# VH-VL binders against Uncharacterized protein y4jR, part 28

Target 1, 151 residues: Uncharacterized protein y4jR, of Sinorhizobium fredii (p55518)
Amino acid sequence: MKTLIVEDNPKKRASLVEYYSSEFPSDDLEVTSALISGLRVARDTKPEFIILDMTLPNYSPDENKGSRIELMPFAGREFVMRVNRMSIKTKVIIVSMFETFGVAPRLITLNSLDAELRDRYPNVFVEAVHYSQAQADWKTAIKNARLSLDR
Key: E = the ipSAE of ESMFold2; O = the ipSAE of OpenDDE; V2 = 0.75 times the mean of E and O plus 0.25 times the DockQ between their complexes.

## First folded at step 14 (VH-VL; framework fv_romlusevimab)

Design c5 (from j4 with heavy chain D102E; at its last look DockQ between E and O 0.83; V2 from the best seeds 0.78)
Fold by ESMFold2, look of step 14:
Structure c5 (fold): chain C 151 residues (1-151), chain A 121 residues (1-121), chain B 108 residues (1-108)
Amino acid sequence: as target 1 above (151 residues)
Amino acid sequence: QVQLVQSGSELKKPGASVKVSCKASGYTFTDYGMEWVRQAPGQGLEWMGWINTNTGDPYYAQGFTGRFVFSLDTSVSTASLQISSLKAEDTAVYYCARDHYELDYVAFDIWGQGTTVTVSS
Amino acid sequence: SYVLTQPPSVSVAPGKTARITCGGNNIGSKSVHWYQQKPGQAPVLVIYYDSDRPSGIPERFSGSNSGNTATLTISGVEAGDEADYYCQVWDSSDDHVVFGGGTKLTVL
């Protein structure tokens, strides 16, 4: 199985890679750290499974010298929408350090983003889960999502 | 030869239904989304939405979320638009178009010939 | 809701240059596509990605996009260029396609 991880935080990225590689050592794993590089890899390699952060920079520092780098709070939502346009068979799970986004009164929760993405992209998006080193819920979510893809 | 061929024009009464078909040939149907565009008499182009030909999931523009239904028959490379409870205001030419997606744009590179739906008493 | 604004009509003498504008807030950050529609016919893509031509479109069709204005330029206009021209963008943030209102090009 070909799997893509898109994550900009080095410690969280290492944790995701370590867990995934130990649980699914025969899977082909690709890793990138920004919205646009992640989308480009998804288009070019057509991964069957994507583990994705909600908040990402638009570009990595090395991607294009001189480009403005913006941290995008809802990059994960945009990623799912754009992957849906790609005409590829894939499943996306979002693993986020944050449970709330935006500013009151327009505060958006991870649970409401999860519900929105499940409703709008039911054949691409699996779920959004909170990342915590103290709790293993995200590990279980990744494992269950990956195992559900057995043919 | 890449082509989109639509079903023939229709004359309908208010309250009836119509189904406009769009048959693709010359390319892999599921590799490209299918877009729907309406043009009322003497008016401009109005985007209605699109259907993901890989998943079958339809996506409707504002104002097209009720009586308009996109569907597929992948076995014959055909996308369809069904309009129910027809109104006089639905009189228009309906186009299908193949989307050409890149990361930073969606363009419509191949268009069907159009299907005129006329709704009159 | 993102809006594209086009002049309703443009008139140009044969052999001269026509310029058809498409106005939109920060349209220079978007990719603009142009369609030609002759009476009774389906639209035809003539420019995509601001300035690229599909195969079969003559070099006298060109496009530009900067700031709040995109422009379709047709040099050496011919009677056969008489048509309606539509600009179009995709708003990736909302997965929404927007057409301009159209510009009737008259060659007289």
Scores: ipSAE 0.669, ipTM 0.870, lowest interface PAE 1.4, mean pLDDT 92
Fold by OpenDDE, look of step 14:
Structure c5 (fold): chain C 151 residues (1-151), chain A 121 residues (1-121), chain B 108 residues (1-108)
Amino acid sequence: as target 1 above (151 residues)
Amino acid sequence: QVQLVQSGSELKKPGASVKVSCKASGYTFTDYGMEWVRQAPGQGLEWMGWINTNTGDPYYAQGFTGRFVFSLDTSVSTASLQISSLKAEDTAVYYCARDHYELDYVAFDIWGQGTTVTVSS
Amino acid sequence: SYVLTQPPSVSVAPGKTARITCGGNNIGSKSVHWYQQKPGQAPVLVIYYDSDRPSGIPERFSGSNSGNTATLTISGVEAGDEADYYCQVWDSSDDHVVFGGGTKLTVL
């Protein structure tokens, strides 16, 4: 199965790659670190499974081509919307280190984003889970999501 | 040849239902979303929404919820628009169009020939 | 909701250059597409991504987009260019497509 990981944090990215590769060594894994680069890879390779961070820079240093690099707190939401427009067969899981996003009074929780994305994109979006180095809940979520694709 | 062929003109009474079909050929049906556009007599183009041809998920523009239903029959590469409880104001030409999506834009590169729906008592 | 504004009509003599504008708030940051619609026919994409031409569209058709105005330019206008022209954008914030009100081009 072709899988894409989009993660800008080096430590978290390494952890995701290590876990996924260990659990699913036969899968074809591609990794990127920004919203636009991730979307390009998704367009070109049409991955069947995508592991996505909620907060991402718009561009990577290698692809900014004159554009200002900005950290986008809701990049994951935009990513799911744009992937949906591609009309490809894929499933997306969001793994985020943050439980809340935005600035008061418009603070949004990861749970609220999860509910929103499930409602808007039921056949593309799987779930949003919290990432913690101390807890393995995100591993279980990724594994379950991936295995569900084999059914 | 890439083309979209729509069903023929419809004449309906108020309160009736109509189903407009759009058959795709010359390309992989599920690789492109299908857009729907309405044009009332003497008026401009109005976006109705689109349907993901791979997942079957429809998305409706404001004003086109409830009585308007997008559907698919992927076995025959066909998208359909159903309008229930027809009103006189639903009189228009309805177009299906293939979306060309490239990350930051959506353009309609292929259009059906249009289907005229007339609602008259 | 995002709004696109077009002049209702533009008139031009044969052989001259027609310019049709499409106004929108910071439209230069969006990608603009243009459609030609002749009477009784379906729209045809003539410009996409601000300035690109689909295959089969004459070089006489060109597009530009900057600031708050996108422009469709038709050089060497012919009688066959008489039609309605619509600009269109996609708003990524809410996955919404928007059309302009259309411009009727009359060839005098």
Scores: ipSAE 0.847, ipTM 0.927, lowest interface PAE 0.6, mean pLDDT 95
ESMFold2 (binder alone), look of step 14: mean pLDDT 92; pTM 0.948

Design c6 (from j4 with heavy chain E35S W50S Y59T Y101S L103S, light chain W90S D95S; at its last look DockQ between E and O 0.09; V2 from the best seeds 0.00; counts 0 for: pae O 8.6 > 2, placed apart)
Fold by OpenDDE, look of step 14:
Structure c6 (fold): chain C 151 residues (1-151), chain A 121 residues (1-121), chain B 108 residues (1-108)
Amino acid sequence: as target 1 above (151 residues)
Amino acid sequence: QVQLVQSGSELKKPGASVKVSCKASGYTFTDYGMSWVRQAPGQGLEWMGSINTNTGDPTYAQGFTGRFVFSLDTSVSTASLQISSLKAEDTAVYYCARDHSDSDYVAFDIWGQGTTVTVSS
Amino acid sequence: SYVLTQPPSVSVAPGKTARITCGGNNIGSKSVHWYQQKPGQAPVLVIYYDSDRPSGIPERFSGSNSGNTATLTISGVEAGDEADYYCQVSDSSDSHVVFGGGTKLTVL
């Protein structure tokens, strides 16, 4: 199964890659670190499973789009929306270190985003889970999501 | 193009007030937090605090309460810093900087060009 | 409050590698960001999340973070790299942003 990880935090990315590769060594795993590059990979390779961060830079470090980065607090939401438009057979799980996004009163919780995306994109979006180095809930979530695709 | 443009240099007397503005463009102003950073002559960067660009709720760092006031004019995508009862030690360059969220792991990806405030008798 | 410690200055010859350290208690568990500030200019983000580079930042710039020390590495140093460099973290205990004292990089 083709799987895509989109994660800009090196430590978290490494943890996700390590875990996923260990659990599903036969899967074809590709990794990106930005919204646009992730979307390009999704478009071109049509992965069946996507592990996605919520907050991402717009472009990858290898892209020359200026001297400054633009961190997108809702990149994950936008990613799901765009992937849904592509009409590819895929499932997306969001794994985020953050509990809240944006600024109040437009502050959105991870749970709220989960509910929203489940409602809006039921064919693509699986769930949003919190990432913590201290807790392994995100591992269970990823594993369950991945295994559900084999059915 | 995403950018922050600050108001021009200020020369003030002790006891006066100054208001530094920071106008955002190229992005949705209320999607990102705004921080203020002070840099005294020959000194390092010092975080002054941040403001929620939607609610206008400010958070002030230790040492920047009282005389320092963050404010917004969202209609023109502008954040402002007001310093009252100016002192000589307030002489510094003041920067506004965009952060991607009010949460932890904040990084400042966009900076204003800075505003020099000089306080002298 | 959380404290970040940087050497006041680092000197390097052109073409050589400069290493700027940022010390902090268990800083390896935090996400460190680095800023470059040239004289008379605003800071520019050059490394974020320990080792990621923003678009437009040369590959000569790299970062690492483990234990009690984060490091900004600049290989093949050029005259244009002469600047002050600041490390920065967010303190989760009080949601405050903390900057290091800054390091002046001099290109000999």
Scores: ipSAE 0.013, ipTM 0.610, lowest interface PAE 8.6, mean pLDDT 90
Fold by ESMFold2, look of step 14:
Structure c6 (fold): chain C 151 residues (1-151), chain A 121 residues (1-121), chain B 108 residues (1-108)
Amino acid sequence: as target 1 above (151 residues)
Amino acid sequence: QVQLVQSGSELKKPGASVKVSCKASGYTFTDYGMSWVRQAPGQGLEWMGSINTNTGDPTYAQGFTGRFVFSLDTSVSTASLQISSLKAEDTAVYYCARDHSDSDYVAFDIWGQGTTVTVSS
Amino acid sequence: SYVLTQPPSVSVAPGKTARITCGGNNIGSKSVHWYQQKPGQAPVLVIYYDSDRPSGIPERFSGSNSGNTATLTISGVEAGDEADYYCQVSDSSDSHVVFGGGTKLTVL
C-alpha cells in the first residue's frame, strides 16, 4: 500500500515513521514536511492512505529560500479540501499535537474540525486524532484506519 | 453552471439606504463563504468583509463596521449587502465573490457582475 | 495589517513577456492569487495558490512566489491582455483579505 506522511515537526515525524514502518513494513512510505509538497506528491503518486498534520508551513525550509517559515493553522483543512477536488481514491487521517487552533476569539477545537471534515469530505476524510507521546490513542487510530483499507 | 447574479444598479441620494443582493446558483450555497468587495471609481479592489453562509456570522473589514450590514437568505441562496446613511463617498461598484477556501487560503473563484451604487445630490 | 505592493503600470510590446510583481514581507510563506480586470468588468481569477491556473486560463499565464516577491508572468502578450492585475493574499492573524493596489498592463 502507498502511504504519505505530511508532518513538519521533526520529532513527531520520526515517531510517526517509526510506528508506521514497524506496524506495516511492506507498505511504501513517502514523507513530506509541508502543505505544497504534500499536495504535489498526493497528485503525482496517488497514495491510498495519508497521515496528515493540521498545522503546516506552505513550504519546507529548503523550498522556501529567502522566506521565514510561517505555520498555517488550518493547512490540514486546506489539504483535505484540495485532495477531495483531485478525485483520487485515498483516505486521510489527521494527527495533531494541538486540540485548539486559531487565535482568540476565533478558536476552533480539534473535535469541531473533525466533525466539519467528516461532514464536508466523507469520501476522503476518516478522522482527526490528538497526538501525545504519553497516550497510544493515535497509534490505534492510525492502525484501525489503515486496516479498514484491507477489504 | 456556477454563477453569482447581483441586483441591478442603483441611483440614490445622500442619507438613503440601498440593498444589493447576490443570488448564487449551480453549487451548494452553504459550502462556500461569501465576500463583498468595493471598487470606487478609478480605484482598486477593497475587501469589505465576508459572511459565513452556514452560521450567518459576518466579519467586517476595519472601515466597514458601521453602516454596512451583510445578511443571508439561505432558502433562496442569496447574500445581501445593506448600506445605510449613504454618502457620496459610497459611490462604487459592489461585488459579491465566492470564497474558494478558508482562513489563510481565501481566493475568489466566482464573482458577481457587480452592482453600481451612485450617490448624488 | 499586511501590505502588498504592485507597480502602478507595466508596458509590454505585443509578443513579449510581461512580469507583474507583488511585494510583501515574507510573501513566499503565503498563498498568492491573481485577478485580471478589464474596464467595466468583474475581476477574473487567473492564478491561485501561487502558480495554479483555473480552467480556461491560457498557459501563457504563470505565477511564482518566493521570498518577498510573487510574480505574475504573461508570455506572448496579446492586445486582449490589457487589463488591471491584482494580487491577493489572506492574513489569518487579523482575519483580513488583502489586495495589492493593482497594475495596469498596457500592450503597445
Scores: ipSAE 0.295, ipTM 0.774, lowest interface PAE 4.2, mean pLDDT 89
ESMFold2 (binder alone), look of step 14: mean pLDDT 93; pTM 0.951

## First folded at step 15 (VH-VL; framework fv_romlusevimab)

Design e1 (from c3 with heavy chain L103F; at its last look DockQ between E and O 0.81; V2 from the best seeds 0.74)
Fold by ESMFold2, look of step 15:
Structure e1 (fold): chain C 151 residues (1-151), chain A 121 residues (1-121), chain B 108 residues (1-108)
Amino acid sequence: as target 1 above (151 residues)
Amino acid sequence: QVQLVQSGSELKKPGASVKVSCKASGYTFTDYGMEWVRQAPGQGLEWMGWINTNTGDPYYAQGFTGRFVFSLDTSVSTASLQISSLKAEDTAVYYCARDHYDFDYVAFDIWGQGTTVTVSS
Amino acid sequence: SYVLTQPPSVSVAPGKTARITCGGNNIGSKSVHWYQQKPGQAPVLVIYYDSDRPSGIPERFSGSNSGNTATLTISGVEAGDEADYYCQVWDSSEDHVVFGGGTKLTVL
């Protein structure tokens, strides 16, 4: 199984990598930290499973092409749309430290983003879950999604 | 040799339906999205939407979220456009086009020859 | 809702250079693609990603894109270049494809 993790927070990234590698040691795991680098890897390697953050920088520091590096609160939504455009066989799960985005009265919840993405991309997007070191909900979601790809 | 071959032109009455087929050859059908474009007589190109050939999920441009249905038969590498409740305004040439996607653009690199649908009372 | 504007027609003498413009607000931040459509025929991609040519398109077709204007340039224009030319972008914010209105190139 080829799996891509896209996550910019170093501690969360290490936690995701450690969990995934321990649970699925035979999987071929690639790791990136930004929207554009993640999309490039998805295009080039066609991963069967993608674990994705909702909020990501547009570029990693290594990708200095004169573009401004910006933190994008809804990068995960953009990522799913673009991967869907690639027309590759993949499944995406979003794991987010945040449950709400934006400011009142235009407050967007992780649950509403989950519903939007399930409705629009039902054959690419699996679910969005909250990340917490104190709880294992995200571990269970990753495991269930990955196991559903096995036969 | 990559090509898209569309079904023949159709003459229909208002209220009827039509199905335009688009058969792909020379490439892996499910690796590329399929786009649909309309061109009314004497007018420009109008994007109708696309279908993800891997998942079968259609995506319609704003004015095409009703009577227009995209579908696939991947066993014969064919995409189809069905138009129901035909109106005179639906008289046009309908094109399928292969999606050439990179993460930062969408272009249409291969086009079908077009199918003329004429709606006449 | 993103709009591309093209001149309705351009006339050029054989052997000269044709320039067809495509106007859009900050179009330089988008990738522009160009299609040639001869009467009664399907469109053919002639330039993509602002300036790249698909296989089989002559080098006399070139493109540029900056600011609010993209330009298709055809050097050494031939009678066979008479066609309608459309510019196109992808508006990634809404996942929408947008075509310009088309420009009729006449070779006199």
Scores: ipSAE 0.623, ipTM 0.850, lowest interface PAE 1.6, mean pLDDT 91
Fold by OpenDDE, look of step 15:
Structure e1 (fold): chain C 151 residues (1-151), chain A 121 residues (1-121), chain B 108 residues (1-108)
Amino acid sequence: as target 1 above (151 residues)
Amino acid sequence: QVQLVQSGSELKKPGASVKVSCKASGYTFTDYGMEWVRQAPGQGLEWMGWINTNTGDPYYAQGFTGRFVFSLDTSVSTASLQISSLKAEDTAVYYCARDHYDFDYVAFDIWGQGTTVTVSS
Amino acid sequence: SYVLTQPPSVSVAPGKTARITCGGNNIGSKSVHWYQQKPGQAPVLVIYYDSDRPSGIPERFSGSNSGNTATLTISGVEAGDEADYYCQVWDSSEDHVVFGGGTKLTVL
């Protein structure tokens, strides 16, 4: 199974890659670190499973092509929307270190985003889970999501 | 040749239902979303929504919820629009169109020939 | 909701240049597409992504987009160019498509 990981945090990325590769060594794994690069890979390779961070830079330092690099707090939401527009058969799980996004008084919770994305993209979006080094919930979520694709 | 071929003209009474089909050929049906556009007589183009041809998920524009249903038959590369409880104001030409998405834009690069639906008592 | 504004009609003499505008708030930050629709026919994409031409579209057709106005330019207008022209954008914030009201181009 083709799988894409989009994660800009090196430590978290390494953790995700290590876990996923260990659990699913036969899967074809590709890794990117920005929204646009991730979308390009999604378009070109049509991965069946995507592990996505909510907050991502728009471009990677190596691929900005003169564009201003900015951190997008809701990159994951945009990613899911755009992947949906690609009309590819894929499932997306969001793994985020943050539980709240935005600025007061318009703070949005990860749970709220999860509910929104499930409602809008029920056949693309799986769930949003919190990432913590201390907890293994994200591992279980990823594993369950991936295994569900084999059914 | 890439093309979309729609079903023929329909004449219906108010309250009836109609199903417009759109058959794709010349390309992989599931690689592109299918868009629906309505055009009332003498009026402009109005976006109705689109359907994800891979997942089957429909997305309806405001004003086109409830009585309008997008569906697929992927086995024959066909998208369909069903309108129930037809009203006189539903009289229009209905177009299917293939969407071309590329990151920051959605364009309709291939159009069906249109299906005229006339609702008259 | 995002709104696109087009003039209802534009007239041009054969061989001259026609310009059809499409107004929208900060439309220059969006990608604009143009469609030609002749009477009794389906729309045809003539410009996409502001200025790109699909295969088969004559070089006489060009597009530009900046600020609050996108423009479809048809140079060397021919009788066959008489049609309705629609601009269109995609609003990514709501994931919906918006069409302009259309412009009837008359070739005098």
Scores: ipSAE 0.806, ipTM 0.915, lowest interface PAE 0.7, mean pLDDT 95
ESMFold2 (binder alone), look of step 15: mean pLDDT 93; pTM 0.951

Design e2 (from c3 with heavy chain N54Y; at its last look DockQ between E and O 0.86; V2 from the best seeds 0.75)
Fold by OpenDDE, look of step 15:
Structure e2 (fold): chain C 151 residues (1-151), chain A 121 residues (1-121), chain B 108 residues (1-108)
Amino acid sequence: as target 1 above (151 residues)
Amino acid sequence: QVQLVQSGSELKKPGASVKVSCKASGYTFTDYGMEWVRQAPGQGLEWMGWINTYTGDPYYAQGFTGRFVFSLDTSVSTASLQISSLKAEDTAVYYCARDHYDLDYVAFDIWGQGTTVTVSS
Amino acid sequence: SYVLTQPPSVSVAPGKTARITCGGNNIGSKSVHWYQQKPGQAPVLVIYYDSDRPSGIPERFSGSNSGNTATLTISGVEAGDEADYYCQVWDSSEDHVVFGGGTKLTVL
């Protein structure tokens, strides 16, 4: 199974890759670090499973096409929307280190985003889970999501 | 040849229902979303929404919720628009169009010939 | 909601150049598409992604987009170019497609 990981944090990325590769060594894994690069890979390779960070830079440092690099707090939401437009067979799980996004008084919780995306994209979006080094909940979530694709 | 062929003209009374079909050929139906556009007589193009042809998920523009339903029959590469509780203001030509999507833009590269729906008492 | 503004009509003599504008807030940051619609016919995509032409569209048709204005340019206008022209964008913030009000091009 083709799998895409989109994660800009090196430590978190390494952790995700290590875990996923260990659990699913036969899967074809590709890794990107930005919204646009991730979308390009999704378009070109049509991965069946995507592990996505909520907050991502728009471009990678290597994508110097004259565009300003900026961190997008809701990149994951945009990613799901834009992948949905591709009309491809894929499932997306969001793994985020943050539980709240935005600026007061318009703070949005990860749970709120999860509910929104489930409602909007029920056949593409799986769930949003919190990432913590101290907790293994994200591992369980990824594993369950991936295994569900074999059914 | 890539084309979209829509069902024929419809004349309906207020309160009735109509179903417009759009049959795709010449390409893989589920690889492209299907868009719906309305054009009232003498008016401009109005986007109604689109349906993900792979997942079957419809998305409706504001003003086109409730009485408007997008559906698919993938076995025959057909998208459909159903309008219930028809009103006089629903009188229009309805178009299906294939979306050309590339990451950050959506264009309609193939259009059906349109279906005229007339609602009159 | 995002709004696109077009002039209601443009007139041009045969052989001359017609320019149809499409105004929108920071439209230059979006991708603009143009459609030609002749009377009694379905729209036809003539320009997409600001300036790209679909197969079969004459080179006389060109597009540009910058700032707050996108422009469809038709050089060497022919009688057959008389039609309504619509600009269109995709608003990714709400996953909305937006059409301009349309411009009637009259060939004098």
Scores: ipSAE 0.869, ipTM 0.934, lowest interface PAE 0.6, mean pLDDT 96
Fold by ESMFold2, look of step 15:
Structure e2 (fold): chain C 151 residues (1-151), chain A 121 residues (1-121), chain B 108 residues (1-108)
Amino acid sequence: as target 1 above (151 residues)
Amino acid sequence: QVQLVQSGSELKKPGASVKVSCKASGYTFTDYGMEWVRQAPGQGLEWMGWINTYTGDPYYAQGFTGRFVFSLDTSVSTASLQISSLKAEDTAVYYCARDHYDLDYVAFDIWGQGTTVTVSS
Amino acid sequence: SYVLTQPPSVSVAPGKTARITCGGNNIGSKSVHWYQQKPGQAPVLVIYYDSDRPSGIPERFSGSNSGNTATLTISGVEAGDEADYYCQVWDSSEDHVVFGGGTKLTVL
């Protein structure tokens, strides 16, 4: 199975890679760190499973042509929508260190983003889950999502 | 030769239904989304929405829910638009167009010839 | 929601340069596409991604986009360029396609 991880935080990225490789050692794993590089890999390699952060830079430093890197709070939502435009068979899970986004009075919760994405992209999006080193809920969510693809 | 060929023009009475078909050839149908655009007489282009040809999921622009239904028959590389409960205001040319998607944009690189739907008593 | 504004018409003498504008809030952060539509015909993509030209479109068609304005430029205008021109963007945050109202180019 081909799996893509899109994550810019080095420690979280290492944690995701370590867990996934331990649980699914036969899977072909690709790792990227920005919105555009992740979308490019998704287009070119058509991964069957994508593990994605909600907040990502638009470009990695090596893709930047001297312009400012923009950190996008809702990059994960953008990613799901754009992957849906690719007409590829894939499933996306979002793993986020944050449970709220934006500024008052218009705060958006991870749970409301989860509901929106499930409703709008049911054939692409699986769920959004909170990442914490102290909790294993994200590991269980990743494992269950990946195992569901074997059917 | 990449092309989209639409069904012929229709004259309908109010309250009737119509189905506009759009047959693709010369490319892999499921690799590109299909967009629907209407143009009322003397008016500009109005985006109606699109259908993901790989998943079959339709996505409607605001104002095009309910009476407008996008569908596919992938076995014959055909997308369809069904309009029910036709009203005079539905009189327009209806176009299908292929997505030209790449990462940062959606454009429409191939258009059908258009299907004129006329709703008249 | 997102709105694109075009002038209703532009008149240009043959051989001169036509400039057709497309106004939108922060349109410079979006990719702008342009379509030519001759009477009784389907639209044809003439510029995409602000300034790229599809195969078969003459080099005298060009585009630019910055700030709140995108512009389609047609140099050396010919009678055959007489058409309606539409700008279009994709609002990726809402997955919406938006067309401008169209501009009738008259060559006189």
Scores: ipSAE 0.558, ipTM 0.825, lowest interface PAE 1.9, mean pLDDT 91
ESMFold2 (binder alone), look of step 15: mean pLDDT 93; pTM 0.953

